# VH-VL binders against q9h9l3, part 230

Target 1, 176 residues: q9h9l3
Amino acid sequence: PRKMVAIDCEMVGTGPKGHVSSLARCSIVNYNGDVLYDEYILPPCHIVDYRTRWSGIRKQHMVNATPFKIARGQILKILTGKIVVGHAIHNDFKALQYFHPKSLTRDTSHIPPLNRKADCPENATMSLKHLTKKLLNRDIQVGKSGHSSVEDAQATMELYKLVEVEWEEHLARNPP
Key: E = the ipSAE of ESMFold2; O = the ipSAE of OpenDDE; V2 = 0.75 times the mean of E and O plus 0.25 times the DockQ between their complexes.

## First folded at step 13 (VH-VL)

Design ia168 (framework fv_fezakinumab; at its last look DockQ between E and O 0.73; V2 from the best seeds 0.00; counts 0 for: pae E 6.1 > 2)
Fold by ESMFold2-Fast, scan of step 13:
Structure ia168 (fold): chain C 176 residues (1-176), chain A 123 residues (1-123), chain B 111 residues (1-111)
Amino acid sequence: as target 1 above (176 residues)
Amino acid sequence: QVQLVQSGAEVKKPGASVKVSCKASGYTFTSYYMHWVRQAPGQGLEWVGWINPYTGDTFYAQKFRGRVTMTRDTSISTAYMELSRLRSDDTAVYYCARSGTYYYDSGPRFDPWGRGTLVTVSS
Amino acid sequence: QAVLTQPPSVSGAPGQRVTISCTGSSSDIGLGYDVYWYQQLPGTAPKLLIYDNSNRPSGVPDRFSGSKSGTSASLAITGLQAEDEADYYCQSYDSSLEGFVFGGGTQLTVL
């Protein structure tokens, strides 16, 4: 079987009016929730907006941060050939400038059985925070100090595990 | 209707630069990647690179790194590809083509394509 | 050199079936990346014919079908018509090159 990992990235605002999302932290956990990678990442462009309330990124984290090109190489070595789980994962892949195979991608914001278990409409896009509270009875992304990408990646993997058997069987019968 | 309109044919000398344009209409320009693909006379298709019109981020095929620059102007929904230090073997039709950014937004299928811009490099 | 391997030519008579193969490696099709097919009529831009291995865009007749297995993909054309005479290209993504890759193209001649 292919190994499975979960990823969560934090982005800061770059470009005009800080509207561009640039990678500033990435966390990757294995199936059991153990951390495989967790680094602050220095964007190649000037940071206009740290978005600290959501990202948890501050200027101090940039001092010894890994440059984007190096971090990207490290991250892609971990992701290549694995089933990658994320929440709204297309944003993470865009920030990484990376195309992961659709057949090896699992997006917990687009898994109908997961929404059913949470008593939510199957086709609604629910936040990670909401699904985690409903299904795992755990509060994540608490307070004003920003999100922990490690916490988010761990929660994402745990959410996927709730539907893994059902969803993998569905995908085997209905390949994307 | 979704349409990509490219600039006209160019004739350049070796060592010169050429800049080809691709004007998009009929969709939200910043919601899709724009790719550049070339085809030398009688040869196959060769991917050059992409630009994300929203961010300005670019990614180039290894062969063209250091010689190609992709830009865009969102005010006129136009993408540009500039190729420098031209050689005779850069003679080709250069196409722009639209793609989605990930699996549920059309993925990396190239649709539509511009009609192409013939760039001839000769002494 | 093309990264994906296609036969340079295939031929058939009207009404016949032809198949065009596209062979990759463990870093592209074999890694799980989807395959796309394009039709290019003489003097025109390529046109998307098949996406995500086997799906047809609106306007493409069901005579055209795609499939994928292991490191390879195939385009099947049934009920050949004179208008099908064109070059056909497969396309995927290669992780080791970090780029989109095309097959060398197959010229279909309808006899």
Scores: ipSAE 0.746, ipTM 0.885, lowest interface PAE 1.1, mean pLDDT 91
Fold by ESMFold2, look of step 15:
Structure ia168 (fold): chain C 176 residues (1-176), chain A 123 residues (1-123), chain B 111 residues (1-111)
Amino acid sequence: as target 1 above (176 residues)
Amino acid sequence: QVQLVQSGAEVKKPGASVKVSCKASGYTFTSYYMHWVRQAPGQGLEWVGWINPYTGDTFYAQKFRGRVTMTRDTSISTAYMELSRLRSDDTAVYYCARSGTYYYDSGPRFDPWGRGTLVTVSS
Amino acid sequence: QAVLTQPPSVSGAPGQRVTISCTGSSSDIGLGYDVYWYQQLPGTAPKLLIYDNSNRPSGVPDRFSGSKSGTSASLAITGLQAEDEADYYCQSYDSSLEGFVFGGGTQLTVL
């Protein structure tokens, strides 16, 4: 019935002392992991801290980056009407200033069956890197050059597929 | 004691502009969206738009684009809505209402509402 | 003009149950967006009554309940009391309009 996509975002520091997280990259993949969207995004506020070690964002990426308002419009058109999978996905929606229906949202950081497969506490929030290594036998976020939002979105989709049948059935019986 | 205190009633002629204020207290002003919703006499509620007080970003309902401007002053925790080129069917009570971002479960619910500001556009 | 459709009025006797419907479309409620309900007493601002389809804020009696199915939502009020006489509005989000939408309102009369 509904198509499914996975999203991951990278943020930079804006606002006082660079403590506000503002969107600087967004990647969206389809069910098969094909890239539907991957853009560097220029925040509407001055960048105080690129957070490059974690974000992978450098000054040069911002030179031709898509302005936030334009990028947001493009991203929201892709997300509308779809089941959206992410990891700690509330941070991505907050950075997008976006309200996605709860019934169409899947957060791999808070799926008890997924944690159980990883031999982790069912209610714990586990890192994407940890879950991916343990359940998919893949290393992501390797090195000190920052994360790849394409790689992270693809990993997130594959993790969800491991529990998709069970979790979709659970949500149908227990609407969020 | 989260409160939204709005400016007093306004009477304007067609073609004029009006600027309504909404002063927030009892919470962190920049952590929540501020919405404007209007209600014509005897009519229902109509959403006008929102402002993010932290960034100053705005989003307006299509009907009002080109006539409405939403601003804020974070130093006094106050949001503003200005409506230009007024016409008689703009006569309404204009409410401000708070909503959250997705960060906490405050979502798109409107809570609290201001008391409303009556704007009358005279013939 | 209302995007969401509500009956203009409903009535019930004290102690009875009434329901107020809210019908949307495939781009709002039917797309999975949540429904919110507001109570507006005469001459006052709206107050949040139900959020996220079925949740009550603190201080709202449990005789108010909400539900959602398909493209429609419903507010139920049991044990009707005179103080329940008010206008009731549903609200959601519509992706085609890229904005928040309200029902036309329902005037509840307690007989």
Scores: ipSAE 0.134, ipTM 0.712, lowest interface PAE 6.1, mean pLDDT 89
Fold by OpenDDE, second read of step 14:
Structure ia168 (fold): chain C 176 residues (1-176), chain A 123 residues (1-123), chain B 111 residues (1-111)
Amino acid sequence: as target 1 above (176 residues)
Amino acid sequence: QVQLVQSGAEVKKPGASVKVSCKASGYTFTSYYMHWVRQAPGQGLEWVGWINPYTGDTFYAQKFRGRVTMTRDTSISTAYMELSRLRSDDTAVYYCARSGTYYYDSGPRFDPWGRGTLVTVSS
Amino acid sequence: QAVLTQPPSVSGAPGQRVTISCTGSSSDIGLGYDVYWYQQLPGTAPKLLIYDNSNRPSGVPDRFSGSKSGTSASLAITGLQAEDEADYYCQSYDSSLEGFVFGGGTQLTVL
């Protein structure tokens, strides 16, 4: 069996009017929730909007942030060959400008059994915060100080573990 | 219709630089990655690198790092590939090709392709 | 130079079935990356033939099919026609190289 990790990224706004989502923090945890990676990342372009309310990113975090290309290399090294769990993970991979194998990707925002367990419509896209509250009885992303990517990655992994057996069996019968 | 129109053939001497252009139309230029692939006469396809037209970020094959520069002008939906310190073995048809940004769009499939630009390097 | 391995040539008579193999490694196809196939007619640019291992774009006949298993992929052509004479390339992604890779190409001759 392949090793499993969970990833969560925070993005800031760059480009015209800050509409470009650029990677500013990435957190990766293992199956047990141990932090394997947690770094602030410096985008190659000028930051127009820190999106602090959501991202938790502030200007001071960019002072010693890891340059994007270097961070990307470090992150890809960790992800390569592993089953990667994330919530709406396509956003993370897009920010990384990275293609992870579909067969090794698990998106908790698109797992019908997980939604069913949370008494949500199976084909609906539910937020990480909502699923975490319903299934783990835990509050994440509270306050106005922004998200914790480590906390979100850990929550994502724990959510997946609730349906891991069932979902892995499903995927084995229905490979992407 | 989605089209990629490339610049005309080039003849260069060893040590010179060449810049090939690829103008995109029929789709949102900044929503897809642009790849460059070359093919030496009678040889196979070789991936050179790709650029994110939205951000300008580039990723090159190891073989070409330090010698290739990919850029874009979003105002005219045009991608550029410049190869410096040309050698005779750089003689090839250079193609631009579009791909998605992740599997949820069109993914890493190359479609469509430009018609290619022949670059000849000879003394 | 090519990272993926293809037979240099294959041939078949009209109406026959031919297969083109594409052998990768544990860092590309074997790692789970999808395989794509391209057809290149003489004197033309490559054209997408198969994407995501086994899917056909619109306009590609169903006599073309793709499959993947382990570290290898295969392109099958049934009911071979004269217009199928071309070069065929497989493509994937190699994590060790952090880049896309092509096979060496296979020249298909219709007898």
Scores: ipSAE 0.909, ipTM 0.947, lowest interface PAE 0.5, mean pLDDT 95
ESMFold2 (binder alone), look of step 15: mean pLDDT 92; pTM 0.941
OpenDDE, look of step 15: ipSAE 0.908; ipTM 0.947

Design ia169 (framework fv_fezakinumab; at its last look DockQ between E and O 0.90; V2 from the best seeds 0.00; counts 0 for: pae E 2.6 > 2)
Fold by ESMFold2, look of step 15:
Structure ia169 (fold): chain C 176 residues (1-176), chain A 123 residues (1-123), chain B 111 residues (1-111)
Amino acid sequence: as target 1 above (176 residues)
Amino acid sequence: QVQLVQSGAEVKKPGASVKVSCKASGYTFTSYYMHWVRQAPGQGLEWVGWINPYTGDEFYAQKFRGRVTMTRDTSISTAYMELSRLRSDDTAVYYCARSGTYYYDSGPRFDPWGRGTLVTVSS
Amino acid sequence: QAVLTQPPSVSGAPGQRVTISCTGSSSDIGLGYDVHWYQQLPGTAPKLLIYDNSNRPSGVPDRFSGSKSGTSASLAITGLQAEDEADYYCQSYDSSLEGFVFGGGTQLTVL
């Protein structure tokens, strides 16, 4: 009965030695993969390491980026009340400083039926790139320009659709 | 082993400010949110806000916005709450309490709590 | 004005079972947020008693149990003992308030 969205975020390094992961881009897509939100986000503190080779974030993206507190408010309005799908989604929610209900959260890095379809051990943590290649016959995160959070969110939704009926039935019988 | 040690009781006059400290030990201070929760005499628990000790980001309950400031010093694993323009109905025990930053990492529950700091606002 | 509703008091005789209700709304418990319970003995700080609806921390006797259904949660105490006399608070998260929310507290009296 609830609407479903997929989310992916890109982080930069802030804090001491650039080791804190702070939100710098967030993309949200609907069930069909249409983009509902895609913004560069300015962390509230100094960026020490753009992590560009992985994040795709460059200094120029931050010039007109939406301040974190404003972006967070916009994102939370989209997520509230919805089933939210992500890959290793705890990292995204930590960067948003956001508590989404367990019962409305779907993490494609922890779905045993999805791993089974990929001929992987049920409890292994598989990368988004690996699952997408094996199950959707697509290459994502190609090249050295960093990840695209739109591309990654779209891939995550398509992966979930492969196991949606089975997993939703499982969760109905086994509430988290 | 995990402990939150708070500063001592304070007596203040209306209009003054108070700053309460909470020193953490036995865990990685910057990996968890620190919250402040108050309890007026004979009353229930009231959430004041949180601070992320690693980033310094803070979020306050709407009732306290404009009067509360939460800060921390990561070099001594200590969180602070300052409440300004004190009124007599701010008389309460102020607790610090730890929470996780995501559901599967302790989640939005409070464990442990400090022993509390009594702040009395009296003419 | 507590966000979650608890009865102000409950009582029971030693050895009996007592339950404490905690009722929220569609923006907190009803949206799927977990419920946690705290015991506050006289003159002390609150202590985590039940987390994630039904889990007991180490050191909490199994005569304390919790459950959640719909917009409500319940704490049950069986084999009631004199030392259980305390205040009990439920707690959750509310998306509309974007904040951590408590019940008003329930004073348990052991007769």
Scores: ipSAE 0.519, ipTM 0.848, lowest interface PAE 2.6, mean pLDDT 91
Fold by ESMFold2-Fast, scan of step 13:
Structure ia169 (fold): chain C 176 residues (1-176), chain A 123 residues (1-123), chain B 111 residues (1-111)
Amino acid sequence: as target 1 above (176 residues)
Amino acid sequence: QVQLVQSGAEVKKPGASVKVSCKASGYTFTSYYMHWVRQAPGQGLEWVGWINPYTGDEFYAQKFRGRVTMTRDTSISTAYMELSRLRSDDTAVYYCARSGTYYYDSGPRFDPWGRGTLVTVSS
Amino acid sequence: QAVLTQPPSVSGAPGQRVTISCTGSSSDIGLGYDVHWYQQLPGTAPKLLIYDNSNRPSGVPDRFSGSKSGTSASLAITGLQAEDEADYYCQSYDSSLEGFVFGGGTQLTVL
């Protein structure tokens, strides 16, 4: 079958009052959870709000960070032609200014069987932290020092694997 | 109703610049990408680029990089496309068109379209 | 030059069926990107006719249908009417160009 990867990005606030989400870190793991890519990324705009509580990004991480244009090229080379798994993945793709095919995209925030296994309403958008705790009995995004995009990407892949057979069969019968 | 209103026809000399506007109404301007697509007389559609009105991010087709600039003014829900160093073969109707971005909005299809702005480049 | 290939023209009589093909490559339609179709009446802007391969916007009659297989897509028009006389364009996204791409357009003549 097609190769599968999972992605998770961290964003910082740029633009007026830090309301714009700009890419500041990206992690990509393979099917087994091995890291294929993990880099801090320098936004082209001035960072107003590091959002450190969530992003884990600090000023020190920006010193030798990969410029956005270069990082984007590296990331897209990895994603192209693969099934890409993510949680609320549209945010990651927007931050990358990238259009991945819908048929090769798997969003763990919008997979009804996954919510059902977690005893959640099938059409609700549940957080990665909640699904990971319920289904994998693992606490991620712990503390106030920010999230690890590697940890989040690994958890996202493991969550998808719980429903992979069922969901791929569903998609084969009901192409997106 | 969702509407895109474009500026009027322009006549320019080779080497000049032209700036076309597209005023959006009937929806949240910052929730959708704005694209520019051109059509030379009697020819097909050619994508020029997009701008994200929320972030100001822009992306251009390789052919136009270095000559095109897309901007927006969120206070008046208006997008702009400026094309510089005009040549006779830039003569075309320039359309603005709205798209969603991904799975949960209208996706990367163009709907609606503005009526177009004819730009004529002649000596 | 157009990235997606369409026949330059098709024709049919009222009441007949015509199909318009749209052929891409492994970097666009073949990579899984959806195909959208636009109708352009003379002197007007294009209008969305079919989206995500086979879906119709509100107001588009079911005489218009779309399909996709492999690296190609097709627009079918049944029960041809004089009002269908227009140019039709397919559109997708190309990963190698990192851009939106159109077919060259097909002029439909209703005889």
Scores: ipSAE 0.762, ipTM 0.898, lowest interface PAE 1.1, mean pLDDT 91
Fold by OpenDDE, second read of step 14:
Structure ia169 (fold): chain C 176 residues (1-176), chain A 123 residues (1-123), chain B 111 residues (1-111)
Amino acid sequence: as target 1 above (176 residues)
Amino acid sequence: QVQLVQSGAEVKKPGASVKVSCKASGYTFTSYYMHWVRQAPGQGLEWVGWINPYTGDEFYAQKFRGRVTMTRDTSISTAYMELSRLRSDDTAVYYCARSGTYYYDSGPRFDPWGRGTLVTVSS
Amino acid sequence: QAVLTQPPSVSGAPGQRVTISCTGSSSDIGLGYDVHWYQQLPGTAPKLLIYDNSNRPSGVPDRFSGSKSGTSASLAITGLQAEDEADYYCQSYDSSLEGFVFGGGTQLTVL
């Protein structure tokens, strides 16, 4: 069996009017929730909007932040060959400008059994916060100080573990 | 219709630089990656690198790092590939090709391709 | 410098079935990356023929099919026609190289 990790990224706004989502923090945890990676990342272009309310990113975090290309290399080294769990994970991979094999990707925002367990419509896209509250009885992303990518990655992994057996069996019968 | 129109053939001497252009039309230029692939005469396809037209981030194959520079001008939906310190073995047809940014937008496949630009390096 | 391995040439008579293999490694096809195929007619640019292992773009006839298993992929052409004479390339992504990779190409001759 392949090793499993969970990833969560925070993005800031760059480009015209800050509409471009650029990677500013990445957190990766293992199956047990241990932090394997947690770094602030410096985008190659000027930050227009820190999106602090959601991202938790502030200007001071960018002072010693890891340059994007260096961070990308470090992150890819960790992810390569592993089953990667995330919530709406395509956003993370897009921000990383990275392609992970579909067969090794687990997106908790698109797992019908997980939604069913949370008494949500199977084909609906539910937020990480909602699923975490319903299934783990835990509050994440509280307050106005922004998200914790470590906390979100850990929650994502714990959610997946609730349906891991069932979903892995499903994927084995229906490979992407 | 999606089209990639490339600049004309180039003849260069060893040690010189060449800059090939690729103008995109028929789609949102900044929503897809632009790749460069070359093919030496009678040889196979070789991936050179890609650029994200939206952010300007570029990624190159190890073989070309230090010699290749990919840029873009979003105002005219044009991508550029510049190869420096040219050698005779750089003689090839250079193609630009579009791909998605992730699997939901066509992913890591190349479609369409430009018609290619022949770059000849000879003393 | 091709990372994926293809036979240099294959041939068949009109109406026959031919297959082109594409062999990768544990860092590309074997890792789970999808395989795409391109057709290159003489003197032209490559054209997408098969994507995501087995899907055909619009305009590609159903006599072209693709499959993937383990570290290898295969392109099959049934009802071979004269216009199928071309070079065929497989393509994937290699995690160890952090880049896209092509096969060496296969020249298909219709006898």
Scores: ipSAE 0.905, ipTM 0.944, lowest interface PAE 0.5, mean pLDDT 95
ESMFold2 (binder alone), look of step 15: mean pLDDT 92; pTM 0.945
OpenDDE, look of step 15: ipSAE 0.903; ipTM 0.944

Design ia17 (framework fv_fezakinumab)
Fold by ESMFold2-Fast, scan of step 13:
Structure ia17 (fold): chain C 176 residues (1-176), chain A 123 residues (1-123), chain B 111 residues (1-111)
Amino acid sequence: as target 1 above (176 residues)
Amino acid sequence: QVQLVQSGAEVKKPGASVKVSCKASGYTFTSYLMHWVRQAPGQGLEWVGWINPYTGDTFYAQKFRGRVTMTRDTSISTAYMELSRLRSDDTAVYYCARSGTYYYDSGPRFDPWGRGTLVTVSS
Amino acid sequence: QAVLTQPPSVSGAPGQRVTISCTGSSSDIGLGYDVHWYQQLPGTAPKLLIYDNSNRPSGVPDRFSGSKSGTSASLAITGLQAEDEADYYCQSYDSSLEGWVFGGGTQLTVL
């Protein structure tokens, strides 16, 4: 098996006017899409805005949620030394307060060949929903009840697999 | 144009606290991490910690946890490092330095650096 | 002690080549984190000399170059000049410490 995982996080609003994005759920899947981690996470600060339409997070999910410090330790143990795939992954790393090596990071929102396969401008930032529909003929993030980070992580891994050979060859020739 | 201007030299007694400031100009203060690095006379560079000026989040090297506090004031683009319970071996030049967030678009390299603030701890 | 290992000193004559090594471990350089190099002239703050293993900021001459292999990195200086006398520090990020780490520094003397 490949030492590659995909991650997707859900954030809620904390701080003044709910403008700070704090980690509230994290899902990690392996190369085959099997779930390695999926937990609700309790932010250390008061939640001002659950952002439920997007995050799927509700007050009930916070009752037995894992405290941020503990969840972060568990997550980093899984990510360390692996190739980590995500979509706009900088947001996930920021919420985790984590610096992953650039050479081991793959962001499906910034892979020109992936956009090209979707008939999109190579340097545009396309949504996960759009790329998944165009390239996998699959609808994700449907309805108004919020997104599934497991579904998003699985879709992200499958999208990366479409360009994996080409992109890894490019990175070997042009190391980051 | 991008500049980090630090407060002047301080002389403190053992057991006291010191607060050093670093005023940023020429860039968006909240878009970069601010680090603190110290250098004892004739010694090497030692990383102390960072603050995210946007969120106020901080992370400190294990050696300094419980004694260091980093804060910022976004209205004047200034970061602060306070070190308490000072010892003679805390005598050092304390630098502030800017880095990107590393969350995809930036490496964790330090550029620019402030000119340093000498803190002398003696009786 | 410093987390990354550098020789304490190196020397060369004008026009010669010198190389400064920086050795890390499996939790920093060996894990894939980039290496940066800083030059510190006497009485001044450190200045970024090389970033992301081998890239030069504007204004740094091409006689300075960097490389990385496995758990180690190297800074090479060709065509040594008197103004190159300085302390040189390597830097990376360490996953086990969750922080930035520096080498102990190398004092370059131009004979």
Scores: ipSAE 0.739, ipTM 0.878, lowest interface PAE 0.9, mean pLDDT 91
Fold by OpenDDE, second read of step 14:
Structure ia17 (fold): chain C 176 residues (1-176), chain A 123 residues (1-123), chain B 111 residues (1-111)
Amino acid sequence: as target 1 above (176 residues)
Amino acid sequence: QVQLVQSGAEVKKPGASVKVSCKASGYTFTSYLMHWVRQAPGQGLEWVGWINPYTGDTFYAQKFRGRVTMTRDTSISTAYMELSRLRSDDTAVYYCARSGTYYYDSGPRFDPWGRGTLVTVSS
Amino acid sequence: QAVLTQPPSVSGAPGQRVTISCTGSSSDIGLGYDVHWYQQLPGTAPKLLIYDNSNRPSGVPDRFSGSKSGTSASLAITGLQAEDEADYYCQSYDSSLEGWVFGGGTQLTVL
């Protein structure tokens, strides 16, 4: 069986008017929630909007941040061959400009059994914060200091573990 | 209609540089990756690299790192591939091809392709 | 040298079924990356034929089909027609090379 990791990324705004989402932090945890990777990442382009309220990223975090291409290499090394769990994970992969095999990807924002367990519509896209509160009775992304990608990655893994058996069986019968 | 229009054939000497252009139309240029693939005469396809027109980030095949430079001009929806220090074995038809920006939109499949640009390197 | 292995050539008579194999490794197809297939008619650019292992783009006849298992993929053509004579390439991603890879190509001749 393949090892499983969970990933969460924070992005800042670059490009014209800061509309481009660039990777500024990435956190990866293992099945037990242990942190395997947690780095601030320096985008290749000038940061126009730190999006601090949401990202938690500040200018000071970029002083010793790892250059994007280096960080990407480090992250890919960890993800390669793993089942990668994330919430709305397409955003993370897009920010990484990375293509992980679909068969090895688990997106907790698109798992009907998880939504059902949370008394939510199966085909609705629920937030990580909502699912975490409902199913884990835990508050994440609290305050105005921004998100913690480590906290979010851990929550994502915990949520997936609730439906892992059922969902893996489903995927085995219905591969993506 | 989605279309990729490439620049005309080039003839270069060894050691020179060549810059091929690919103008995109019929879709949002910055919403898709632009790949470059070459094919030597009578040979197979070889991936050169890609550029993200939205971010400007590039990723090259190991074989071409240090010799290839991919750029874009978003104002005219045009991607460029420049190959330097040309050798005779660089003689090939160079294609631009579109793919998704991430796996879950249109994914890494290449569609469509440009008609190709023949680059001939000879003494 | 192509990373993915294809037979150099295959042939069939009109109406027959032919298959083209694409053999990868544990770092590409075997790792779980999807396979795409391209058709290249003589003197033309490649055209997407099959994507994500078994899906057909609009305009591609259903006599073309793709499959993937383990470290290999296969393209099947039923009801072979004269216009199917072309080169066919499989494509995937190799994690060790950090790049997209193609098969060596298969020349299909319709007898």
Scores: ipSAE 0.815, ipTM 0.916, lowest interface PAE 0.7, mean pLDDT 94

